VH-VL binders against DENN domain-containing protein C297.05. Designs and how they scored, part 13

Target 1, 138 residues: DENN domain-containing protein C297.05, of Schizosaccharomyces pombe (q9y7q7r449to586)
Amino acid sequence: VNEIPGWNDVDLYPLFRALSIPNILVLFEAALMEAKVIFLSENLGMLGYASQALLHLLYPLTWQGLYIPVLPRRLISCFEAPCSYIIGTLSYFFHMDDVPLDNIPLVVCDLDKNSVSTFGKIVRLSRSLRSKLQAHLK

## First folded at step 23 (VH-VL)

Design x3 (from w2 with light chain S52D)
Fold by OpenDDE, fold request of step 24:
Structure x3 (fold): chain C 138 residues (1-138), chain A 121 residues (1-121), chain B 107 residues (1-107)
Amino acid sequence: as target 1 above (138 residues)
Amino acid sequence: QVQLQESGPGLVKPSQTLSLTCSFSGFSLSDFGMGVGWIRQPSGKGLEWLAHIYYDDDKRYNPSLESRLTISKDTSKNQVSLKITSVTAADTAVYFCARRSYWGTYSFDYWGQGTLVTVSS
Amino acid sequence: DIQMTQSTSSLSASVGDRVTITCRASQDISEYLSWYQQKPGKAVKLLIYYADSLQSGVPSRFSGSGSGTDYTLTISSLQQEDFATYFCQQYHRTPYTFGQGTKLEIK
């Protein structure tokens, strides 16, 4: 993984401990195509780690969409944004009915259970490239 | 394996309350993102979604029938119940329960075989 | 409510035939469409979700396509066990709605 200038303090370990490499790749693919990404956890710290890790993986690309590592309950309407976003929120406050389903693909990740759900069509990396990246991430 | 099974009274008189129960196995409504819905089908007609209940007891109803529907769950028994008040002949149908989860298809991926309910005097 | 309309209520075909059933939504449902198979006395079976994703355990002869308002279920080579009623369903928004069904009968 390439280093992001000024992001030497980014710790990828929490994400890689929480999620399998295949699930991380799905998140990477989603972010790469500027999809919507929602991180869920019962731990606020984990949300921060996850979102920063994902941004780190995108280097040298810079995320251009909405970025809210920790979304408070009162701002649940942010899920209605008709644009790409990376949003983390506590599992306790999350309900899929609050997330409009549109033409922008959505990936929802439960960091506590290593679960990823894809809504819509995610552009996948080629099998060969995916395998190479998977090997590199190990 | 995931299994669902509906049970009901078979016959109900007009104006009475219809009570249905869905018993399931292979999953739990204590699981985050899990849900169970009810769908009915009058004879020779299409399917109609009635209601859905989630793991956190959040409930959704078909607006056309909402005033007459009450959905509930007993997680410890792996059961979901549906009540329909003031039934008429129009409520005669096969009633199905089906599973839906945030994780996977986010569609009704497993169904019961259905239970016939006839409303008649 | 979103109205779902299937191309036909009944269709006759023979084993080995390529069968196509279409489903139209009254508005854009962003590919949040599923296809189901129903046989008498049996549980309804999910075949396709998200317009073209094959449900696990479903034979590869089943496929889905489409976007916006128009969707298609295709059976590449009809088998004897495929004679049944097929429904499309949108889960783009509540209330969830189904097509009227297409009964696939043996010719």
Scores: ipSAE 0.731, ipTM 0.903, lowest interface PAE 0.7, mean pLDDT 94
Fold by OpenDDE, last read:
Structure x3 (fold): chain C 138 residues (1-138), chain A 121 residues (1-121), chain B 107 residues (1-107)
Amino acid sequence: as target 1 above (138 residues)
Amino acid sequence: QVQLQESGPGLVKPSQTLSLTCSFSGFSLSDFGMGVGWIRQPSGKGLEWLAHIYYDDDKRYNPSLESRLTISKDTSKNQVSLKITSVTAADTAVYFCARRSYWGTYSFDYWGQGTLVTVSS
Amino acid sequence: DIQMTQSTSSLSASVGDRVTITCRASQDISEYLSWYQQKPGKAVKLLIYYADSLQSGVPSRFSGSGSGTDYTLTISSLQQEDFATYFCQQYHRTPYTFGQGTKLEIK
């Protein structure tokens, strides 16, 4: 059984402080379609908060892909995994050219700059549903 | 407003080292994910990617030319330099520099007008 | 290296025509393909990225499509300023490679 560690203690505040609602929605959409998600930050704690928050937003859906909230430097090759994943890593250890791009869409998020970049086609929510969720998250 | 401009010697003799400079404005190579690359085009032919340098001084080279290429940056001057050693007539081309970033298009979204370099005795 | 081959090296057309240029990759590039426009004395211009995403500021008459190894650039109604050379480029993996170019000339 795939359980989220510390589920009852999940704090969404750090993520919502770091990212705008539209950017959070992009990440949500990416996770919803089982895309690849990479979180970047100079702060290790922020990586943990971000990934847990994203999984929390997916509830009651359970993430089925690879989940590595904080990727150790020695395991940088995990970006080569030919499957969906949510991976966090320190910004200064990350190089986009080392991430193989395939038919699985990828979203890269810089938590420190409130920036997201989409690689490939992300299935977007309808305008109506997106607006409803945006209003709810505010 | 993003702008890039290449500068070079115009003429280089065979076996010498070609030095090129890309001066840019409207962005900074101190920004995370930002990079500048060099592409060349022989007359009447297609484009060839040469090298790329990122914000953190990470460098990528075309394997076919890597042994002759050296890319570097001066962030304070908003300049990127490319050196090509042991040039031959095959290195005669228009040389372009272009911006590429993790954010946005992840393609070469802004280019210079190019500078012609001719290798001849 | 990934080889990029465009359907034709030159194409003649008239203003108002629908123009299509095809680009084929030697292997699947997962839609990581861009289209560029080149005019003499001008900076190369990015038109399309990720196969079908229109670069900001580019007229809507330009569009891209395709997947796998086959991609297409379409100009729905050719304008006078569109006569130029067009290149496709894969950025699926290094070294990044370009098509040989298609020169679009006035008929």
Scores: ipSAE 0.690, ipTM 0.896, lowest interface PAE 0.8, mean pLDDT 94
Fold by OpenDDE, look of step 23:
Structure x3 (fold): chain C 138 residues (1-138), chain A 121 residues (1-121), chain B 107 residues (1-107)
Amino acid sequence: as target 1 above (138 residues)
Amino acid sequence: QVQLQESGPGLVKPSQTLSLTCSFSGFSLSDFGMGVGWIRQPSGKGLEWLAHIYYDDDKRYNPSLESRLTISKDTSKNQVSLKITSVTAADTAVYFCARRSYWGTYSFDYWGQGTLVTVSS
Amino acid sequence: DIQMTQSTSSLSASVGDRVTITCRASQDISEYLSWYQQKPGKAVKLLIYYADSLQSGVPSRFSGSGSGTDYTLTISSLQQEDFATYFCQQYHRTPYTFGQGTKLEIK
């Protein structure tokens, strides 16, 4: 796994414990193409771990979109932002039908169920590159 | 395997309330992101979305019919119900229930065979 | 509401033919478009979602394309079991709306 200088305290274990490698790769692909990413969990701490881990995996690329690891209920309108974002929120506050769907692809990840759903077209890595990344993630 | 089956009265008089039930198997409305919707089709016409309900009791209605629609669920029985009040001849149609989930297609991926409801005096 | 228009209400074709059915939305629906197959006495079947994604279990002869407001369903080589009515549906926003349907009949 690529190390980010000064990010030695980033713990990737919670993400890798929660999600399968294929699902992590989908999230990685989504982030690479500057899609919208929504993390869902019943555990607030898990949301922070997941988003930080994803940003860490992007190194040396830096996320340029909106980044809200834990979105409070009162700011739910942030999902209406017409830009790329990585947002985490509690599952029981989230309603997919209230999220506007546009030409920017959206990936929704339930961290508690190891489930990923894609809305729109996600550019996928080649099989070869995916295999290489998988090897480095282990 | 996912299965859905509609049941209804077959015949309803004008101004009465139409009650429909959708019984399903192969999935649960206790699962996060899972939902069931109702769609109807008048004879020889297109499909019309009526309403859907999700695992957390979130309900969505077609605005044109919202005042007459009530959707509900019984998770323990794997059933979803729809009530339509003040029916008229315009409500004569085949009524379908279908599954919709956050996960996968986010469309109606499995349907029942439908139940015909005729509104007549 | 978003109006979905299938200008062709009926289409005649023969087994082996390449068939294309069109659907137009009254506004941009960002490819949130599904295609369904309806046969008498059978449950409606989802064929395509997200404009060009093939539903699991659906034969590869079915394909979808399009963007913005214009979409097409293509059957590369029509089979006997494909004679049915086909509907498009947008799920870009509520209320979700369907086309009027295109009945594919045997020539």
Scores: ipSAE 0.739, ipTM 0.902, lowest interface PAE 0.8, mean pLDDT 94
Fold by ESMFold2, last read:
Order: sequence, then structure tokens, then C-alpha cells
Structure x3 (fold): chain C 138 residues (1-138), chain A 121 residues (1-121), chain B 107 residues (1-107)
Amino acid sequence: as target 1 above (138 residues)
Amino acid sequence: QVQLQESGPGLVKPSQTLSLTCSFSGFSLSDFGMGVGWIRQPSGKGLEWLAHIYYDDDKRYNPSLESRLTISKDTSKNQVSLKITSVTAADTAVYFCARRSYWGTYSFDYWGQGTLVTVSS
Amino acid sequence: DIQMTQSTSSLSASVGDRVTITCRASQDISEYLSWYQQKPGKAVKLLIYYADSLQSGVPSRFSGSGSGTDYTLTISSLQQEDFATYFCQQYHRTPYTFGQGTKLEIK
């Protein structure tokens, strides 16, 4: 048995198409510690697919926070939630100044540019574990 | 290589409008998440954040000065402008522009050298 | 508004000294604090962001620490080029505010 249970290449492919492996690992680490994750894209479908892919990376763990893969502009106050979340929104109406910074770490990911910014401290996997995961995912 | 440079009038009379321009290179306000802000420093005093503007024209102003400030950008010229109306001697300061980005530090990571503006009759 | 206080306005020190500069916020800023260096006639330089993260190109003798309302900038072995004024800034909430500065002078 050489594969990680629950990690299906079809379910994960949108994330790997959009992002480098180091950036995917930052998102995985953020999700494991129940941080806040924001996905940005000009492509509505990518928001849903990337959000779902992140959930699949967590298997067998389940996401317990807020989960809104496509957030409409009128609901931007959801970024004020005092809990962990995975939220996707279209890049063109996203404003970082609308996102309150608090003690829960935040990761903002532009799926179209392979860009990731981290606010707060994300607990990293050990160096050896990151190396093994990178080798497995390639 | 990110560079910013301020330009301004040097001397302005009280009650007039102070106009400042920030010209920059090494980044563009067409890039998602890029922004430029203005900070000033009165002689012998600390720094005061005035305003910043992002690539998509999203703007924030220091509330204590908001009624007198207008920030704007010209993306094709790589310029950001600040206007301060009804100036007084209290507006005498060195004015800096600085880059601010969603990406990286979310702080003012590159600054211009500043331009002195004196308000006197 | 969040007030940032640097209780020491001026410090005298010698090359090689360990120097600590303090900054206090009027409320919890969740470590969203930056340190800047200012020399006369030079562009202001970002040293530290998010309380303890070193900006690219900044020497490792600079470090930051703190949480809640109390933060410090430390220079572990002072160099000739480090004589300058140092400002903290919170970027937790607008208006973003700076401390009044601490001037580090040759003893």
C-alpha cells in the first residue's frame, strides 16, 4: 500500500494544476491547524474545485470551520467570522483591508498567480515529513 | 528593483492645496494586491500615516485628516498623487510615499527618500 | 485609535553593544507590528514585520519579539551603520500608527 488513503488524484488535481507543491503544503499546514484560508481567482469554478481539493487533502480529518467555496460580494462580512474558515471569492472584488487580522492565522491564496501570503504563524510539518510529502505528491 | 520618489511644491501658502506625486518603478499598480501609501513626518516629530490606495482603486484614509485628503493613481504612469486641502503650518513636514502589498509583509516595505513641504506665508 | 508608545526617546551606545528598544500598544495588536529604521537623508527601511519576522536583506543581528501590547527590537551587536532612529508601527487596525521613535546615538 503505497498511496495515502482518501487522496484521489482527480479530486486533488485542480489544486496541483494551480499551485506549486510548497504553496500547497502551506495550505495543508494551515488547514491542519484550523487557520483561516482565503482562495482568490477570476475563475468561479476554480474556487470551488480548489476548496474541495483542500478538504480532500485533510482526509481522514474533517473540516469543522466555516466553508464557503464561493462567497458573493454582498457577504464579505463573513471574513469577520471569529472562527477558522475556508472561503473562496472572486479576485476582482476582494480587498485585503476588509479582512480583520486576529490571533487565528490567515492564509490568502491567489490561485491564478500561484501566490500565497501568510498572516500569523503557521505550524510547519517537520522537515523530513515535508520532504516525504513533496516526493509523494510529485 | 523597487524605487519610489516623491515630488512636491516645496513651499505652499496657508489655505492652499498641497499636491504631491509619487513616481515609482519595479512594480505596477496593474498587479493584483499592489498598493502605495503616504506617510509624513513633521520636523523633529514622529511618523503619521495619511492614506493608501491599491491597484483596484480601493482607498483608506487616516480618519483625523480624511476630509482634507484625496489619494489617486495613474496606473499607466506609475504614479500616485495625494492632495491636502486648506493647509496650515501644522502640515509642514517631510512627505514619504511607500509601497504596500497584499503579498509579502503587508507593511511599508519600500519607501521614497521624502520631499519637504513648508507651509508659510 | 491605537496609540504606540516608545518610552525611551534616545539611547547612547557603543559599537558591539546589545541594544533593546521597546514599544507598547494601547491595546492588543496580535503581533501585527513592524519596526523601521530611519537615517537622515535616506529612505526609511523596514526591518521587522509581524513582530519577529526579518525583512529580506536585513542583517541577522536585528531581531524582534513581543506579543499583546509589549514589543521589543533587539540589535545583538551594534554596528556603526546602526546609529539611526527606530520606529515601531502597528498595522492591526486603521489608522496605522507609529511610535514617536527612539534615536540610537554613539556614546
Scores: ipSAE 0.463, ipTM 0.820, lowest interface PAE 2.9, mean pLDDT 88
Fold by OpenDDE, last read:
Structure x3 (fold): chain C 138 residues (1-138), chain A 121 residues (1-121), chain B 107 residues (1-107)
Amino acid sequence: as target 1 above (138 residues)
Amino acid sequence: QVQLQESGPGLVKPSQTLSLTCSFSGFSLSDFGMGVGWIRQPSGKGLEWLAHIYYDDDKRYNPSLESRLTISKDTSKNQVSLKITSVTAADTAVYFCARRSYWGTYSFDYWGQGTLVTVSS
Amino acid sequence: DIQMTQSTSSLSASVGDRVTITCRASQDISEYLSWYQQKPGKAVKLLIYYADSLQSGVPSRFSGSGSGTDYTLTISSLQQEDFATYFCQQYHRTPYTFGQGTKLEIK
């Protein structure tokens, strides 16, 4: 994985400790196609690590959507944004009914349970490319 | 294996309260993203969603029936209950409970066999 | 509420036939559409979700397609055990709503 200039302090370890490589790849694929990504955790710190790690993996591509690493409960309406976004929030305050389902695919990730759920159609990498990336991520 | 089973009184008189219970196994309502819903089907007709309860006790109701519906859960017993007040003949139907989760299909992926409830004097 | 309308309430077919059942939503449901199979005295069975995703354990002869408001369930080669009632359901918005059902009968 290439290092982002100026992001020397990005630590991928928390994300890779929390999630399996296949789940990380799903998130990567979702981000590549500018889908919606929601990170959930009981730990606010994990939300920051996860989102930063995902952005790091995208280098040299730059995320163009909404980016809110930690969304407070009072701003749940942000999930109604009709655009791509990467949003993290505490699992305690999250409910899928607060997230409108539209034509933009959505990936929800529970960082505490290493669980990923996909809503809509995610463009997947080829098996060959996935395997190559997996090898590089190990 | 996931299993659900509905139970009810079979027969209820008009204006009374119908109480239904869904007993399930193979999953827990303590799990994040898990939920159980109720759907009914009058004889020879389509299905109608009634209510849903989630792991965090969040409840959703069909607006057309919300004033008469009360859904609740007992996580320790793996049970979900539904009460329907002021029943009429229109409430005669087979009542189903079904599982729905954030993780997986996000549809009603497992159903009970249903329990028939007849409203008659 | 979103209304779901299936192409027909009943359909007769023979074993081996290609069967198609359509479902139309009163508004765009963004492919949040499921198909179910119902047999008398049996639990309703999920067949298809997200319009075209096959539920685990369901035979490959079942397939779904569609987008926007129009969706289709296809059975490529009808088997004896496939005679049943089929329902579509949208889960795009509450209240979740179902089609009226299509009873597939033996010709």
Scores: ipSAE 0.700, ipTM 0.897, lowest interface PAE 0.8, mean pLDDT 94

Design x3 (from w2 with light chain S52D)
Fold by OpenDDE, fold request of step 24:
Structure x3 (fold): chain C 138 residues (1-138), chain A 121 residues (1-121), chain B 107 residues (1-107)
Amino acid sequence: as target 1 above (138 residues)
Amino acid sequence: QVQLQESGPGLVKPSQTLSLTCSFSGFSLSDFGMGVGWIRQPSGKGLEWLAHIYYDDDKRYNPSLESRLTISKDTSKNQVSLKITSVTAADTAVYFCARRSYWGTYSFDYWGQGTLVTVSS
Amino acid sequence: DIQMTQSTSSLSASVGDRVTITCRASQDISEYLSWYQQKPGKAVKLLIYYADSLQSGVPSRFSGSGSGTDYTLTISSLQQEDFATYFCQQYHRTPYTFGQGTKLEIK
């Protein structure tokens, strides 16, 4: 479920075009600590690209939580899962009130507006490491 | 800069419908994740959340008052309205509107100054 | 509904004092708690969100702490302009609920 066909050919460009490096780092940090991540977009394709890219960035770490690149409207209750997850869904169907807030931090990312909102405390990388990664990602 | 301001009738008779309006600036309810809520405060008491309306016209109500509340918005006018039917003395309070958004604090980060509404015959 | 109870409805203090106000939730709210300041004739002001995050523009003398059901607002050194009523609020789930308020008065 965590491996996508053509893993070696994952295209990071869509994510890096949509989001700033600082926002990507926030998502990366969230994923590293096995937080909850929600991707929002009006474009289904963008959701797929974003989640794939995030998983790719985690290499060689493997995501252990729930992974739903594109959540259909009928399965919105999946946001109630009491576990770490990476879920993408269309902005049209998303309401924050449908996402229970618990002790697992949540990061919500609007891919269309390069916006990231954090709910809870994210374990941040050290400044030095963050700077190195930022430089490397540029 | 973000600003909100409430307006109301000041005085309402029992059993009538109370209509309130929140006029705001510095943000838009056309923006994804944006919302405006109503909170009231009886004299000498705590605050009570009444209702909230989102950018996409999704509405949330306090269950204790839901049957009497109607919240609506006019995005083009930057206004949110609240109606309370069958008012009684218990509805006498200062009524506030406040902004909250998915982005940022996710709390009521900006408030109006409130408008006093007294229910009396 | 989640009940929010503040430690006291009123508190007297002097300028320069360290002031603490506590707020207890009837259940775990996972730190989704805000603190507000209310002054007559002025808009309510957000001070703290997510239990310990300082709202932009708020003086650093304000701080929040706590987890689970118990939370605290601290003013490290009370200033004259800090005399007001303070409210806690949970936004863990609807309906959102507030504490009864704590009026901070001049001693």
Scores: ipSAE 0.680, ipTM 0.894, lowest interface PAE 0.8, mean pLDDT 94
Fold by ESMFold2, fold request of step 24:
Structure x3 (fold): chain C 138 residues (1-138), chain A 121 residues (1-121), chain B 107 residues (1-107)
Amino acid sequence: as target 1 above (138 residues)
Amino acid sequence: QVQLQESGPGLVKPSQTLSLTCSFSGFSLSDFGMGVGWIRQPSGKGLEWLAHIYYDDDKRYNPSLESRLTISKDTSKNQVSLKITSVTAADTAVYFCARRSYWGTYSFDYWGQGTLVTVSS
Amino acid sequence: DIQMTQSTSSLSASVGDRVTITCRASQDISEYLSWYQQKPGKAVKLLIYYADSLQSGVPSRFSGSGSGTDYTLTISSLQQEDFATYFCQQYHRTPYTFGQGTKLEIK
């Protein structure tokens, strides 16, 4: 057991309430390597809470890419950005065919169904570190 | 257990409309990100993607055939249908349906066994 | 459209051989390439996706490699059940396109 600053806060609760711990670790690994992350939900508030929780997991690192936790329908073309991002949008607006697949890894997460899909290669943390983080998040 | 099965007329006369049905189990088109596509293979030839449809009725067609293709779904019956109008001998092929999902491989990960359709007088 | 070319249409080999099948794309497809196995009267089987990722339930003797425009499927030690036709397919951009196939035959 250990105490990681910021990881015991209630701000993380929405994320692990919605997702299994293995899926949270995929999101964490993706964010550490500055991949593209897309959050999907039918619930507008969950998009904001999950995006913020992912930023909290990065502490003390700061996210320096594009960050749009609630993307309106008229701006759906932001998925075409050739850079790293964390973007959330309502599932209704989202079509995977609108997201170009390039050499930057992409993670798509449905917060309502605990579904995560990766495109490209995510650099994994060691098994020892993943086990330690899983114990902390439980 | 994901399974798909094609059903078709076997024989169609030139200029008529070919209708195909894909029946599937082990997933639902009410599930976010699920889709079904159609691929065909003329005898001794390669595979040709025709169309796909997703859970939200989002559709894509092969541009070379788009004017002749109609894809549709019946979510309550776990079925996807494809129509090809004005068929010719060039449409003689084995027709496959296959699953494509946002989740997992983003490839056609499960296929039916195919159904032969012959266009002949 | 992105054209996929498998320069070898048929290949003869024996059980136990190592076999390599090649696929070339007309432009960079960023490793969004799949390999499929087809046997007569059977459902087509996905073997490899993302150029080198093994589909669940596929034997480890199958492997994929490549980048950019040049990709390969390797079978490290052929088994009797591996005699089939193998197709590559790009899913980088619609229309999705397949190679013309490589038939692997018993020698």
Scores: ipSAE 0.372, ipTM 0.782, lowest interface PAE 3.4, mean pLDDT 87

